# VH-VL binders against b0r0t1r1705to1887: the designs that were tried, part 13

Target 1, 183 residues: b0r0t1r1705to1887
Amino acid sequence: RLRVLADVSGSMYRFNGVDGRLERSMEAVCMVMEALESYEHKFKYDITGHSGDGFDIELVRCDKVPKNNKERLKVLKTMHAHSQFCMSGDYTLEGTEHAIRELAHEEADEHFVIVLSDANLERYGISPDRFARVLTSNPQVNAFAIFIGSLGDQADRLQKTLPAGRSFVAMDTKEIPQILQQI

## First folded at step 4 (VH-VL)

Design a34 (framework fv_ifabotuzumab)
Fold by ESMFold2-Fast, scan of step 4:
Structure a34 (fold): chain C 183 residues (1-183), chain A 122 residues (1-122), chain B 107 residues (1-107)
Amino acid sequence: as target 1 above (183 residues)
Amino acid sequence: QVQLVQSGAEVKKPGASVKVSCKASGYTFTDYYMNWVRQAPGQGLEWMGDINPNSGKTNYDEKFQGRVTMTRDTSISTAYMELSRLRSDDTAVYYCASDSHYGYDSYAMDYWGQGTTVTVSS
Amino acid sequence: DIQMTQSPSFLSASVGDRVTITCRASQSISSYLAWYQQKPEKAPKRLIYAASTLQSGVPSRFSGSGSGTEFTLTISSLQPEDFATYYCQQYYSYPLTFGQGTKLEIK
């Protein structure tokens, strides 16, 4: 059982012109959907978003995963629209905690939570140490962070703070499928 | 029990530097950010910056950038805040403050030192 | 920087009164807000974090509410030991910022 958590906050839209964060996040989500499509018989997955409006924004349901490019595009359009019109704020910590708790109560051999992030946690007042604690808060759930875009040394510092094997850096979104295979 | 113990009061002349220490005990020093906050006589609280004791990464308020340096020594669970080129308006009580909880209360200062009075006068 | 503005700056009240202090952020900070109590010549003490979560050991007469830009600290029945200065603080974005403080004095 697997849940992917994506940032759909207003900053994703607002700063996309500066560093392409929304475009990179949408590409990452698209690649996740494509990679998991061939494993839908082994992994039941969903994708939820977080923003200033909340941390349980439904993007992909386990019982209705996208099967083609048309359906995947609908997911990306939802991400874009939400980030364009949502309230400012960040629920990375709360969203991750919620995902871990919710999945721990579901029946499955393995539970995974994957957090997609631009590694700019300090901008939102989020301590890397607190993030590390949240990722390891339940031994029955394997939680990982994938840092997209990896600009500057912030992602490097986060990898050093997070437990070995619990964080990955994707310099290019095409690296995401291989990272998912390592998880 | 968690406690933060700061160094004693300092009297400095304008242009000097001061280095305040904050020794932590009762928790894992490297697990929580350490903040530095000051308060001038009769004034409110002013955040100066923080340090991640695990990585050594610091964040400073622009107002203090270039004059403040925050460091730590993990072998003795002690954080330091050094402020240089002191002016009379740097006269204040300086506090260290750490968070001892996890999750969304990160940077919400849970435990505070007793404060260090720094007086800058000629 | 996110500016935090408290209202009122000064408040007079009597023991047993219900007191409310408001804090306004210049931009949305979600629920990343803490409230502190400071007595003369003492370090501040955290009362509330995450806008509404009461710190362990703090009396239940204290409560916090709000999200986004508007926040309130309420003391339901003021006690003699509650006369102090109260500060709100956002920890949503760097630099961390405090309100200017509300001094609560005996009427």
Scores: ipSAE 0.000, ipTM 0.478, lowest interface PAE 14.6, mean pLDDT 79

Design a35 (framework fv_ifabotuzumab)
Fold by ESMFold2-Fast, scan of step 4:
Structure a35 (fold): chain C 183 residues (1-183), chain A 122 residues (1-122), chain B 107 residues (1-107)
Amino acid sequence: as target 1 above (183 residues)
Amino acid sequence: QVQLVQSGAEVKKPGASVKVSCKASGYTFTDYYMNWVRQAPGQGLEWMGDINPNSGKTNYDEKFQGRVTMTRDTSISTAYMELSRLRSDDTAVYYCAREGHYGYDSYGMDVWGQGTTVTVSS
Amino acid sequence: DIQMTQSPSFLSASVGDRVTITCRASQSISSYLAWYQQKPEKAPKRLIYAASTLQSGVPSRFSGSGSGTEFTLTISSLQPEDFATYYCQQYYSYPLTFGQGTKLEIK
C-alpha cells in the first residue's frame, strides 16, 4: 500500500516563476503515476495534497487511479488549481503524520509513504529533526522523502539530519522511477 | 484518565545501577514518545532522552550516552530507564513524561509521572 | 545544543500583579516551545505548547507569545496558587533543553 503526499500550497504557485517549484512538483506527480501504472498488481496507491487549508486534498484515489494521459492531465490540473487558489500555510508535517497513522491501520503486506518536498522545511518553520521523527514514527510504515529540483545547503543538511535511506534528491523528475524502485 | 505511574524510591551505592519503571494507562501507549527528565535537589529540569514505544528507538542526551538505557514493554504499557555506574551527583528525582507525536497540537510533555527519588550515597 | 535562558531567575510579586517571564533560545526554534509550572515536591505541569497554545484546563490568565528566539509567558492577574517555578523548553532539536527556571515568590 502506498501513499504519495505533494505540496499544493499557495507558495508553490506564487514562487513557481522564480524556481519552477510547482512545475517540478507536477512533473514528479506525473512520473509517479506513470511509474506505478505497470505495478498496479503490486501496489494500491493514492496521492494526496497539502496546503494552507488542510492535508488530505484528494489528487488520486486507490480505487480510481489514472489509466491514460487524459486522466493524468486532470490530476495535474487539480494540483495547479489548488496551488493557485489555496492560500498560505504548510501541512507537510501534519500530512505526513496522518498518512503514516492512517496507512498503519489498513490491511496490506507492506505500507509506504512518500513525501514530495522542495527541501526547505525551515521556510515553513518545520524542524528537520521533527520531520525525521515523523518519517520514523511507525516501524510498520516505510516513509521516505523525495526532495525535488533543489541543490543547496538546505538539501544537503536535511540528508545528513534524516535517517539513512529515508531521503532522496531528484534533480530531474526522470530520476523518480529509479528512486521508487529502491523503495 | 491518562496516567503515568512510576516505581518507588531507590537508595543505591556509587557504582551500582538503578532501573526506574513508568506504567502508562488511559491511552494507546505506542502513539506517544516517552521522555525521561531528572531534577537534582534544588536544581532545574534536565532532559535525559526519549524512546519511541512503537519502534523502541531511543535518543539520549550526550551527557548520559553510554550510561543510560531506555526500553519499553508494550504488552504491559511500561517504559524503563536504567542508569548505570551511579555517582553521587546522579541523586535526583527522575520523571517520565509523555510527548505527543501523532497529533500536531500535542507536542511538548503533557502528562508526567509522579517522580522517582534516587539517592546515591555510600 | 540549543541553550535556553530565562529572565529573571527570581521574581517577587503580589496577588493581582501582571507578571512576565522571558525565555531566549540560542538559535531559532520557530514555535517549538513549551512552558511548565512546577510547585514544590510536585511533577511539572505543562501550561503552554507551540509557544502560544494554552493547555486544556489552564486558566486564561496565562498566555504565551513569541517565535524564533524570544518568548514570553504572561500571567495577567497573579493568584495565590501561581507562586511556583516556571520553565521554558524547546522541542525543535535534539537534545531537548530546558531553561534554568524562574522562581516566582510572594512579595
Scores: ipSAE 0.012, ipTM 0.627, lowest interface PAE 8.3, mean pLDDT 80

Design a36 (framework fv_ifabotuzumab)
Fold by ESMFold2-Fast, scan of step 4:
Structure a36 (fold): chain C 183 residues (1-183), chain A 122 residues (1-122), chain B 107 residues (1-107)
Amino acid sequence: as target 1 above (183 residues)
Amino acid sequence: QVQLVQSGAEVKKPGASVKVSCKASGYTFTDYYMNWVRQAPGQGLEWMGDINPNSGKTNYDEKFQGRVTMTRDTSISTAYMELSRLRSDDTAVYYCAREGHYGYDSYYFDYWGQGTTVTVSS
Amino acid sequence: DIQMTQSPSFLSASVGDRVTITCRASQSISSYLAWYQQKPEKAPKRLIYAASTLQSGVPSRFSGSGSGTEFTLTISSLQPEDFATYYCQQYYSYPLTFGQGTKLEIK
């Protein structure tokens, strides 16, 4: 069982013009959907967003996964619209903890949580070592972070702080399918 | 409802070890981190470390590394803190404290045990 | 380690007074700061977390403010039960660290 968590907070839209964070996040979600489409026989997955409005915002349901480009585009439009009209902040830590706890109670051979996040967690007041704790908080759930961005120094520091094998950096969204295969 | 009950006072000689217990009730023991904090007579609070009761993973303050061991027994909802090679300056009240998990910014201590006095004297 | 320094270490005040306690972090901790009240021979009691969020059941005369490196705890009108030692604590990064404490005594 697999849950992918994405940031759909208002800061994603407001600061997209500065560093393209919303565009990069949407590209990442698109690549995740495309990669998993080839493996639908192995993975039951969903994609959930988090923001100041909540940490279980539905983007993709397990029982209604996108099957073509038109359906994938609808997911991206929902993600964009939520970020554009969201007036509140980031819930990355809370959303990740919730996903891990919720999936741990579901029946499956293995449980995976993949959080898509900006490499500059400290910009949102998120401590790297708190995030490390969250990722390893439940031994029944395999939680991983994929950091998306061009922030070399911040990304390197995060990778050294987070548990080995639990964090990956994608300097370009094109790297995401290969990272997913490693997980 | 939520309650943390610690073991009784102990008097030890220098060089000995002490193991303090903290029995939790009123909540799901494995859902919240348990921390250990000590306080020497007339002094402030000093964090020693924490344990994830679900996984058993621990984080210790470097000052106690090599002397402290934190464990738990999920079948009886009890956390343990063992401190070895005791010195007179380990004389303190030792508290267990549960981390609040009420939200994104809630890694503070919401419930505390009553404290266990450990006296180290020759 | 993140060093937490409280000011003053000791404060004498009268019932009805407004008192302010300051807590400074050696580096930015965003809003990951909690305040505790401890009475003699008792375990600490939670007052505030996230720098400014008051715990349910804590009187409204208590308030917290600040972010980054400077934080304050204010008691707007001291009551007899407020005479205690107050501690700030950062939970931004390991190891968790406390201020040295501020003892609030009756004048």
Scores: ipSAE 0.006, ipTM 0.580, lowest interface PAE 8.9, mean pLDDT 79

Design a4 (framework fv_ifabotuzumab)
Fold by ESMFold2-Fast, scan of step 4:
Structure a4 (fold): chain C 183 residues (1-183), chain A 122 residues (1-122), chain B 107 residues (1-107)
Amino acid sequence: as target 1 above (183 residues)
Amino acid sequence: QVQLVQSGAEVKKPGASVKVSCKASGYTFTDYYMNWVRQAPGQGLEWMGDINPNSGKTNYDEKFQGRVTMTRDTSISTAYMELSRLRSDDTAVYYCASEGHYGYGDYAMDYWGQGTTVTVSS
Amino acid sequence: DIQMTQSPSFLSASVGDRVTITCRASQSISSYLAWYQQKPEKAPKRLIYAASTLQSGVPSRFSGSGSGTEFTLTISSLQPEDFATYYCQQYYSYPLTFGQGTKLEIK
């Protein structure tokens, strides 16, 4: 059982013109869907967003995963629209805690949470130590962070401070499938 | 024009402390992590730790934990590495090295100081 | 800690030779690997970062390849100034670790 978390807050849309954060995040989500498509028989996955509107915004349901490019495009459009019309704010910490709690109560042989982040956590008062604590908060759930390096300088810093093996930095989104294979 | 200039050679007795400085110029000192690496005579490179010059946060190799202290002074763009309770096997050349400036994924050590020889003997 | 092992530790070669040095990580480090050249009594000089990105100003005869756990540094046509000690280094996770070094000597 796998849950992937993406930031769909208003800041993703509003600052996209500055550093491409929404564009990179959407590319990352697309690559995740493509990489996991061939493994539907091995594990169930879903993709949820976090924002000021909630911690489990539905992007991909485990019982209705995208099967083709048209369906994947619908997911990306939902992500874009939510970011465009949502309040700004970063709820990565709360979203991660919520995902770990929910998955821990589901029946499965193994549980995984993967957090996609632009590493802009410090702007919202989230320290690397607190994030590390949340990622390791439940021994029944294997939680990992993937920082999309092209979205901000903070991604490099965060990986240096988080526990080895629990965080990855993608220099660009094309590295995401390789990182997923390591997890 | 990036340059790292280290303090001069030191000779210390066992049990003493040494503090090596590394003055940076030609770039924004607070934007890039500073590493400390040592090399004993005829031996390989050994990473000791790094410091974020903006926040002052440090990461040390466990081998040096409790004996090493890394600090910086942003007003003069200088990093410091202090090693206490020196032993003869701390005899080495100590290098400061800044991470690369080519963007994401370039945290490897690009700019190196000239090295500071520290000799620990009777 | 991630262990970095280089092979060989010593290498004798002649000018014009193609030489290859291998570096193995005890666990996957993706592409977070750098190669350094060190000449006697000098500070190391970075040749390659991100496993395969050649440092600006480094001759094109140097190249790096690999990802995950196995990496190689290749010098396509050895020149007199290339006799030195070479180190690989992972910067994937703390503590940062170096290989033991490969000393390249004149045959």
Scores: ipSAE 0.000, ipTM 0.464, lowest interface PAE 17.8, mean pLDDT 80

Design a5 (framework fv_ifabotuzumab)
Fold by ESMFold2-Fast, scan of step 4:
Order: C-alpha cells, then sequence, then structure tokens
Structure a5 (fold): chain C 183 residues (1-183), chain A 122 residues (1-122), chain B 107 residues (1-107)
C-alpha cells in the first residue's frame, strides 16, 4: 500500500514564475504515475495533495488510477487548477502524519508513504527536525521524502537532519523512477 | 482526561542512579512523544530528552548523553528516565511532559506530570 | 543550540495592568514557539503553542504574537492568579530550549 503526498497550495501557482515550483511538482507527480503504472499489480496506490484548504485533497484514487496519458494529464490539470484558485498554506507535516496513521490501520504486507517536497523546507516554515520525527513516527509504515530541485546548502542540511535511508534528493524529476525503485 | 502520574521523591548519594517513572492515562500512549525536563531549585527549565513510545527512539541533550537512559513499557503506558552517576548538581524536580499531537501546530508540551523531587546529597 | 532570551527577567505589575513579555531566538524558528506558566511548587502549564494559538481553557486575556526570531506574550488585564513565572520554549530544532524565565510579581 502506497500513498504519495504533493503540494497543491496557492504559493505553488503564484511563485511558479520565480522558480518553476508548480511545474516541477507537476512533472514529479507525472513521473510517479508513469513509474507506478508498471507496478499496478504489486502496489495499491493513491496520491493526495495538501494546501491551505487541507491535507486530503484527492488527486488519484487507488480504485481509479490513471491508465493512459490522457488520464494522467487530467490529474495534472486538477493539480494546476487547485493551486491556481486556492489560498496559500502548507500542511506537509499534518498531511504526512495523517497518511502514516491512516495507512497503519489498513491491512497490507507493507505500507509506504512518499512525500514530494521542496528541499528548502525553511522557505515554507517547516522544521527539518519535526519533519524527521513525522517520517519515523510509526515503525509499521515506511515513510520517505523525495526532495525536488536541491539547493547546495539546504540539501546538505537535510542529509544530516533526516534519518538515513528516509530522504532522497532529485535534482531532475527524471530521477524519480530510479529513486522509487530503490524504495 | 489526560493524566501523567510520576513516582515519588528520591534521596540518593553521589554516584548512585535514579529511575523516575511516568504513568500515562486518558490517551493512546504510543501516539505522543514523552519529554523529560528538570528544574534545579530556584532555576529555570532544562530539557533532557524525549522518547517516541511507539518506536522506542530517543533524543537526548548532549549534556546528559552517556548518563541518561529513557525507556517505556507500552503494556502499562509508562515512561522511565534513568540518570546515572548522580552529582549534587543533579538535585532537581524532574518532570515528564507529553509533546502535543504530531504536526506543525501541535508540537509543544501540552500536559505535564506533577514532578519528582530528586535530592542528591552526601 | 538555539538560545532563547526573555525580556524582562523580572517584572512587577498591578492587577488590571497590560503586561508584555518578549522572547528572542538566536535563529529563525518560524512559529515553533510555546509559552508556559509556572506557579510556585507546581508543574508548568502550557498557555500558547505555534506562537499564537491559545490552549483550550486559557483565558482570552492571554495572547501571543510573532514569528521568526521575535515573539511576545501579552496579558491584556492582569488578574491575581496571573502572578507566576513565564517561560518561552522553541520546538523547532533539537535540543529543545527554554528561555530563562520571566518572574511576574505583585508591585
Amino acid sequence: as target 1 above (183 residues)
Amino acid sequence: QVQLVQSGAEVKKPGASVKVSCKASGYTFTDYYMNWVRQAPGQGLEWMGDINPNSGKTNYDEKFQGRVTMTRDTSISTAYMELSRLRSDDTAVYYCAREGHYGYDSYAMDYWGQGTTVTVSS
Amino acid sequence: DIQMTQSPSFLSASVGDRVTITCRASQSISSYLAWYQQKPEKAPKRLIYAASTLQSGVPSRFSGSGSGTEFTLTISSLQPEDFATYYCQQYYSYPLTFGQGTKLEIK
């Protein structure tokens, strides 16, 4: 069982022109969907978003996963529209904790939570130590963070703060399938 | 209702060890971190460390590293803090305190035990 | 380690006064700041968390503000039961650290 969390907040849309954060996030979600398509029989997965409106925004349901490029594009359009019309806010920690708690109560051989996040956690007011605690909060759930677009100093700090084997840095969204394979 | 009940006062000689208990009730013990904070007579609050009761993972302040051991017993919802090689300056009131629910807005010590006085004297 | 400095360390005031206590962090802690009240020979009680969120059951005369490195606790109209020592605490980074405390006493 696998849940992926993505940022769909208003700041993703509003600041996309500055650093491409919405575009990078959408590409990452696309790569995740494409990679998991090959493993549909091994993993039951869903994708949820978080924003100022909450942390359980439905992007992909495990009982209705995208089967082709047209359906994947629909997911990306939903992500874009949500970011465009919603208020700013970040529920990364709350969304991750909720995903871990919820999946821990489901029956499955293994439970995975993958958080897609910006490497510059401090820009979003997110404590790296609090994030590390959330990722390791339940030994029955394997929670991982994939940081997209590393900054030199931020990437180094995250590597030191987060538990060994629980964080990955993707300099390019094309690295995501390989990272997922390692998880 | 949430309650944290600590063990009674202890008097120890220098070089001994002390083990303080904190019994939790009124919530799911494994869902919240447990902190240990001490306060010397007339002084401020000093964080010692915390434990995740679910995993048993601990974080200690470097000042206490090597002398402190935090453990828990999930079957009786009890956390323990053992401090070894006691010195006279370890004389303090020791508190357990629950760290609020996970997440950005809830990480803070919301409920505290009544405190355990530990006196270290020759 | 993140150093937390409170100002003032000691404050005398009268019932009905507006009281403000300041807390400064040596580096940005966003909104990971809590305020505690401690009465003599009692355990601390949490008043505020996330810099400005009031703990349920705490009177509305207490309020917190600030983010980053500068934080304040305000008591809008001091009551007799408010005479106590107040501590700020950061929970942004390990080790968790407290301010030195502000003792609020009757004038």
Scores: ipSAE 0.304, ipTM 0.742, lowest interface PAE 4.1, mean pLDDT 81

Design a6 (framework fv_ifabotuzumab)
Fold by ESMFold2-Fast, scan of step 4:
Structure a6 (fold): chain C 183 residues (1-183), chain A 122 residues (1-122), chain B 107 residues (1-107)
Amino acid sequence: as target 1 above (183 residues)
Amino acid sequence: QVQLVQSGAEVKKPGASVKVSCKASGYTFTDYYMNWVRQAPGQGLEWMGDINPNSGKTNYDEKFQGRVTMTRDTSISTAYMELSRLRSDDTAVYYCAREGYYGYDDYAFDIWGQGTTVTVSS
Amino acid sequence: DIQMTQSPSFLSASVGDRVTITCRASQSISSYLAWYQQKPEKAPKRLIYAASTLQSGVPSRFSGSGSGTEFTLTISSLQPEDFATYYCQQYYSYPLTFGQGTKLEIK
């Protein structure tokens, strides 16, 4: 069982022109959907978003996963529209903890939570140590972070702070399928 | 309603070990981290480490690494802090304090034990 | 480690005075800062968390402000029960660290 959590807050849209964060996030989600299409017999997955409006925003349902490019495009359009018309807010820690707790109650051989996040956690006021704590909060759930992009030494500090094997940095969204294969 | 009750005062000789207990009541024990903080006579507060009662995973300040062991027993909602190879400068009041998993509110120490005085002298 | 520098170490004041205690972090800690009050022979009590959020039951004369590296605790009108030692604490990064404390004494 697998849940992917993505940032769909207002700041994703507002600052996309500055550093392409929304475009990078949408590309990452697209690559996740494409990679998991090959493993639909192995993984039951969903994708949820977090924003100032909350942390349970539905992007992909387990019972209605995208099967082609047209359906994948609809998911990306939903991400774009939500970030354009919602309030700013950082529910990364709360959303991750909620996903871990909720999945732990479901029956499956293994439970996975993958958080797609910006490598510059400090820009959003998110403590790397507190994020590490949330990722390891339940021994029955394998929670991982995939940080998209880099800001020089920010990525290096994150990899040092977060538990070995629980965080990955993708300098290019094309690296996401390789990272998912390691998980 | 929510309480942390610690074990009684102890007097130890240099080289001995001490194990302090902290019994929690009034909340779900595994939903909050347990921290240990000490205070030498007339001095400030010093963080020693924490334990996740759900997983048993610990984080220690480097000053205490190798001498401190934090454990818990979920069946009786009790956390323990054992400090070995005691020195005279370990004389202090030892506190347990509750801390959450996430969010600004939960991460600060909202409930403290009453403290356990540990005196190390020859 | 993040060093927390608290000033002043000692402060003498009279009932009714407005007092300010400052806490400085050696690096940005966002708003992961708490203030505690400790009376002699007692455990500390949380006054403020998230830099500026008042703990339930704490009188409104207490207030906190700041973000990043500089933080302030203000008591707008001192009462007799406020004479105590005050500590700031960062909970942004391990190891957790406290300021050295400010002892507030009657003038």
Scores: ipSAE 0.205, ipTM 0.717, lowest interface PAE 5.3, mean pLDDT 82

Design a7 (framework fv_ifabotuzumab)
Fold by ESMFold2-Fast, scan of step 4:
Structure a7 (fold): chain C 183 residues (1-183), chain A 122 residues (1-122), chain B 107 residues (1-107)
Amino acid sequence: as target 1 above (183 residues)
Amino acid sequence: QVQLVQSGAEVKKPGASVKVSCKASGYTFTDYYMNWVRQAPGQGLEWMGDINPNSGKTNYDEKFQGRVTMTRDTSISTAYMELSRLRSDDTAVYYCASEGYYGYDSYAMDYWGQGTTVTVSS
Amino acid sequence: DIQMTQSPSFLSASVGDRVTITCRASQSISSYLAWYQQKPEKAPKRLIYAASTLQSGVPSRFSGSGSGTEFTLTISSLQPEDFATYYCQQYYSYPLTFGQGTKLEIK
């Protein structure tokens, strides 16, 4: 069982022209959906978003996963529209904690939570120590963070703070399928 | 009713060890982190560390690293804090404090034990 | 370590007064700040968490504000039971740290 958490906040849309953050996030979600097609019989998955409106924004339901490019495009359009019209805010910690708690009570051989994030947690007021704690809060759930397109000082600090093996850096969204295989 | 009940007062000699217990009731013990905080006579609050009761993972303040050990027994909903190589300046009231559930933004210490007085004297 | 500094360390006030206590962090802690009240020989009680969220059951005369490095606890109309020592605490980064305390005494 697997849940992926993505940022769909208003800052993703407004600052996309500066650093491409929304475009990178949408590409990452697309890569996740495409990668999981190779494993559709091994993983029951869903994708939820977080924003200033909350942390339980439905992008993909586990009982209605995209079956083709048309359905995947619909998911990406929902991400874009939500970011365009919602208020700014970040619920990364709350969304991750909620995902871990929910999945821990579901029947499955293994449980996975994957958080897609920018490594600059300070920009969002997120505590690296609290993030590390949330990722390891339940030994029955394997929670991981994938930091996309973020290198340098922020990534180095997070690597030292986060538990070994619980964070990955994707220099390009095309690396996401390989990272998922390592998990 | 959420309650944290701590073990009784201890008097120890320098160099000895003390193990304080904290029994939780009224909530699911494994759902919330347990913190240990001490307070020397007439002084402020000092955080010692915390433990995830589900996993057993601990975080300690560097000042106590190597002398403190935090454990738990989930079968009896009890957390333990053991401090070794006691010094006279370890004389303090030791508190356990759990993080209560009050929405997703709550991560601070909600419920506190009554405290355990530990006196270290020759 | 994040250093938490409270001011004042001692405050004298009368019933009915508006009282403000300040807490400063040595680096940004966003809104990861809690306020505790401690009466003599008793365990602390949490009043506020997330800088401004009032604990259930705590009277509305208590309020918290601030973010980043500067925070305040306000008691809008002091009552006799409010004379106590108040502590701020950051929970942004390990190790968790407390301010030195503010002792609120009757005039």
Scores: ipSAE 0.096, ipTM 0.691, lowest interface PAE 6.6, mean pLDDT 82

Design a8 (framework fv_ifabotuzumab)
Fold by ESMFold2-Fast, scan of step 4:
Order: C-alpha cells, then sequence, then structure tokens
Structure a8 (fold): chain C 183 residues (1-183), chain A 122 residues (1-122), chain B 107 residues (1-107)
C-alpha cells in the first residue's frame, strides 16, 4: 500500500517562475505515476495534495489510477489548478502524520508513505527534528521523504538529520524513477 | 524569438581541451534545462549531459564522466561545455539544446543551437 | 542504460506515400519519448514529445503513437520537405538516449 503526498499550495504557483517548483513537483508526480504503472497489481497507491485548504486533496485514488497519458495529464492539470486558486499554507507535517495513521489501519503486507518536498520546511516552522519524529512515528509504516529542487545544502541538512534510508535527494526529477526502485 | 547561438568551429590536437559556448535569447534562461548532444561525421545523435541553469546541477553520461564539465553564466544567459583530453573520435558537431515546455514534457529538446564543429587531428 | 532501436535504418519512399518508423525501448519508458527530424547539415528539430503530442507548428501529417516499449512515427502523406533523418529519444531516465536514426530518402 503506498501514499504519495505533494505540495499543491499557492506558493507553488506564485514562485514557480523563480525556481520551477510547481513544474518540478508536477514532473515528480508524473514520474511516480509512470513508475507505478508496472506495479499496479503488486500494491495499491494513491496521491494526495496538501495546501492552505487542507491535507486530503484528492489527486489519484487507489481505485481509479491513471491508465494512460491523457489521464495522467488530467492529474497534473488538477495540481496546477489547485496551486493557482488555493490558499497558501503548509500541511506537510500534518498531512504526513495523517497518511501514516490512516495507512497503519489498512490491511496490507507493507505500508509506504512518500513525501515530495522542496526541503524548505523551516519556512513554515517545521524543524528537521519534528519531521524526523513524524516519519518514524509508526513502525508499521515505512515513510520516506524525497527532496526535489536546486537547494542541495538545505536538502543535505535534512538528510543528515533524518534516519538513514528515510530521505532521498533528487536535484533533477529525472532521478525519481531510480529513487522509487530503492524504496 | 527563441535563439541559441553557439561559438565557432575549433581545431584541436589530441590531449587538448575545447570549450564550446551557447548563448540563449528570447526566453528566461534559468527556466529550462540545457542539453549537450554531439554527432560524429555520418553518425547519429549522442547525448552528453545536461545542466539546470538555475541551480548549476549537472548530469553527465558515464562515457564522458571525468572529461566533461558543463557550466553556465546566468548574467549573460550562456551555457558552456568543456571537453578535456580530446581524442580523434571526439571529432563531431556539438549542439546545445534547451527543453522548451513546462511540466510533463519539459525533458524533450525544443530549441537547438546551430552546432559547433570540433575537429581533433594530429 | 536504456537502448533505443529504430526500424528501418533506411527507407525509400515517394511523395504522397504513408510512412511509418518504429522505435523500441529495451525497457518500459511509459510515454517519455520524443521524435526529431534532422536535415543534412542542420540541427535537429523536435516533431513530437510525450510519445504523441505534436509540436506547435509541425504539420498534422505527422503523428506519434505508442507507450511502454513500442512507439511509431507516422507521416500520412509524404511531402518533398520530409526527406530527412528521423530520431527517437527517451527522456524517462538518465542517461538520455537516442535511436540510431532512420534515413528517409526519395525513391
Amino acid sequence: as target 1 above (183 residues)
Amino acid sequence: QVQLVQSGAEVKKPGASVKVSCKASGYTFTDYYMNWVRQAPGQGLEWMGDINPNSGKTNYDEKFQGRVTMTRDTSISTAYMELSRLRSDDTAVYYCASEGDYGYDSYAMDYWGQGTTVTVSS
Amino acid sequence: DIQMTQSPSFLSASVGDRVTITCRASQSISSYLAWYQQKPEKAPKRLIYAASTLQSGVPSRFSGSGSGTEFTLTISSLQPEDFATYYCQQYYSYPLTFGQGTKLEIK
């Protein structure tokens, strides 16, 4: 069982021109959907977004996963629309905790939570220590963070603070499929 | 109008280094990855690597790792590809190419430079 | 590394013909495939990306299809300006790789 969390807040849209964060996030989500296409029968996955409006924004349902390029494009258009018209805010910490608790109660051989982040958690008052605590809050759930973007030193600091094997750095979204295979 | 303009032809001896430039105009230089692709005489296209002009992060094909260095100067919207320890089989036309579209399709190469011929001979 | 294989390597055709070029990936690349056209002594030009999305300004006689490991480029009614070399390229994972090329010659 797998859940992927993506940031669809207003800051993704507003600052996309500065560092491409919305574009990079959309590409990462697309690559996740593509990579999981071959494993559809092995495990079920869903993708949820978080923003100032909350942390349960439905992007992909486990019972209605995209089957082709056209359906995947619709998911990306939804991400873009949400970031353009939703309130700015960060529910990364709360959304991760919720995903871990919810999946822990579902019947499955293994549970995975993957958080897609630009590594700028401190902007919303989230310390690396608090994030590490949340990622390891339930031994029944394997939670991982994938840090995407051009700010390697921020990602490096977080990676050193998080438990070994629980964080990955993807400076380029083209690296996402390989990282997913390691998880 | 989007345009990529490359530096002129180079003739080098084996063991030398060559540095090719690619000046971008007509779009925001830091928005799209810049690729370097080469083509030996009568042969197909060979990807060498890319650079994120915003971060400076590079990705190289293993074949060129240790010999190639890709850099950029955002103040003049110019990308550079330097290849060292040149061999005769490095004789090729070298192209820069930017990825022109956002999101899902940003990885395909939309805009291409005119090419720089590099000849390596003794 | 993902190997891209095109077939045929050479193709002779006449104006008005329907032409198809096939590209096969050594592993699934989903829809992360682009097609390029290269005329003699010129830089390549992108025709198609995401396997089937036509580049703006490219004539509608060009189309792409496929997903996973098998892809095709089709020219529905060949024109004189279409005689060129065509390349497929995957951008699913590093290193990015091109097919060996298909040279389309006038019959």
Scores: ipSAE 0.005, ipTM 0.463, lowest interface PAE 17.3, mean pLDDT 79

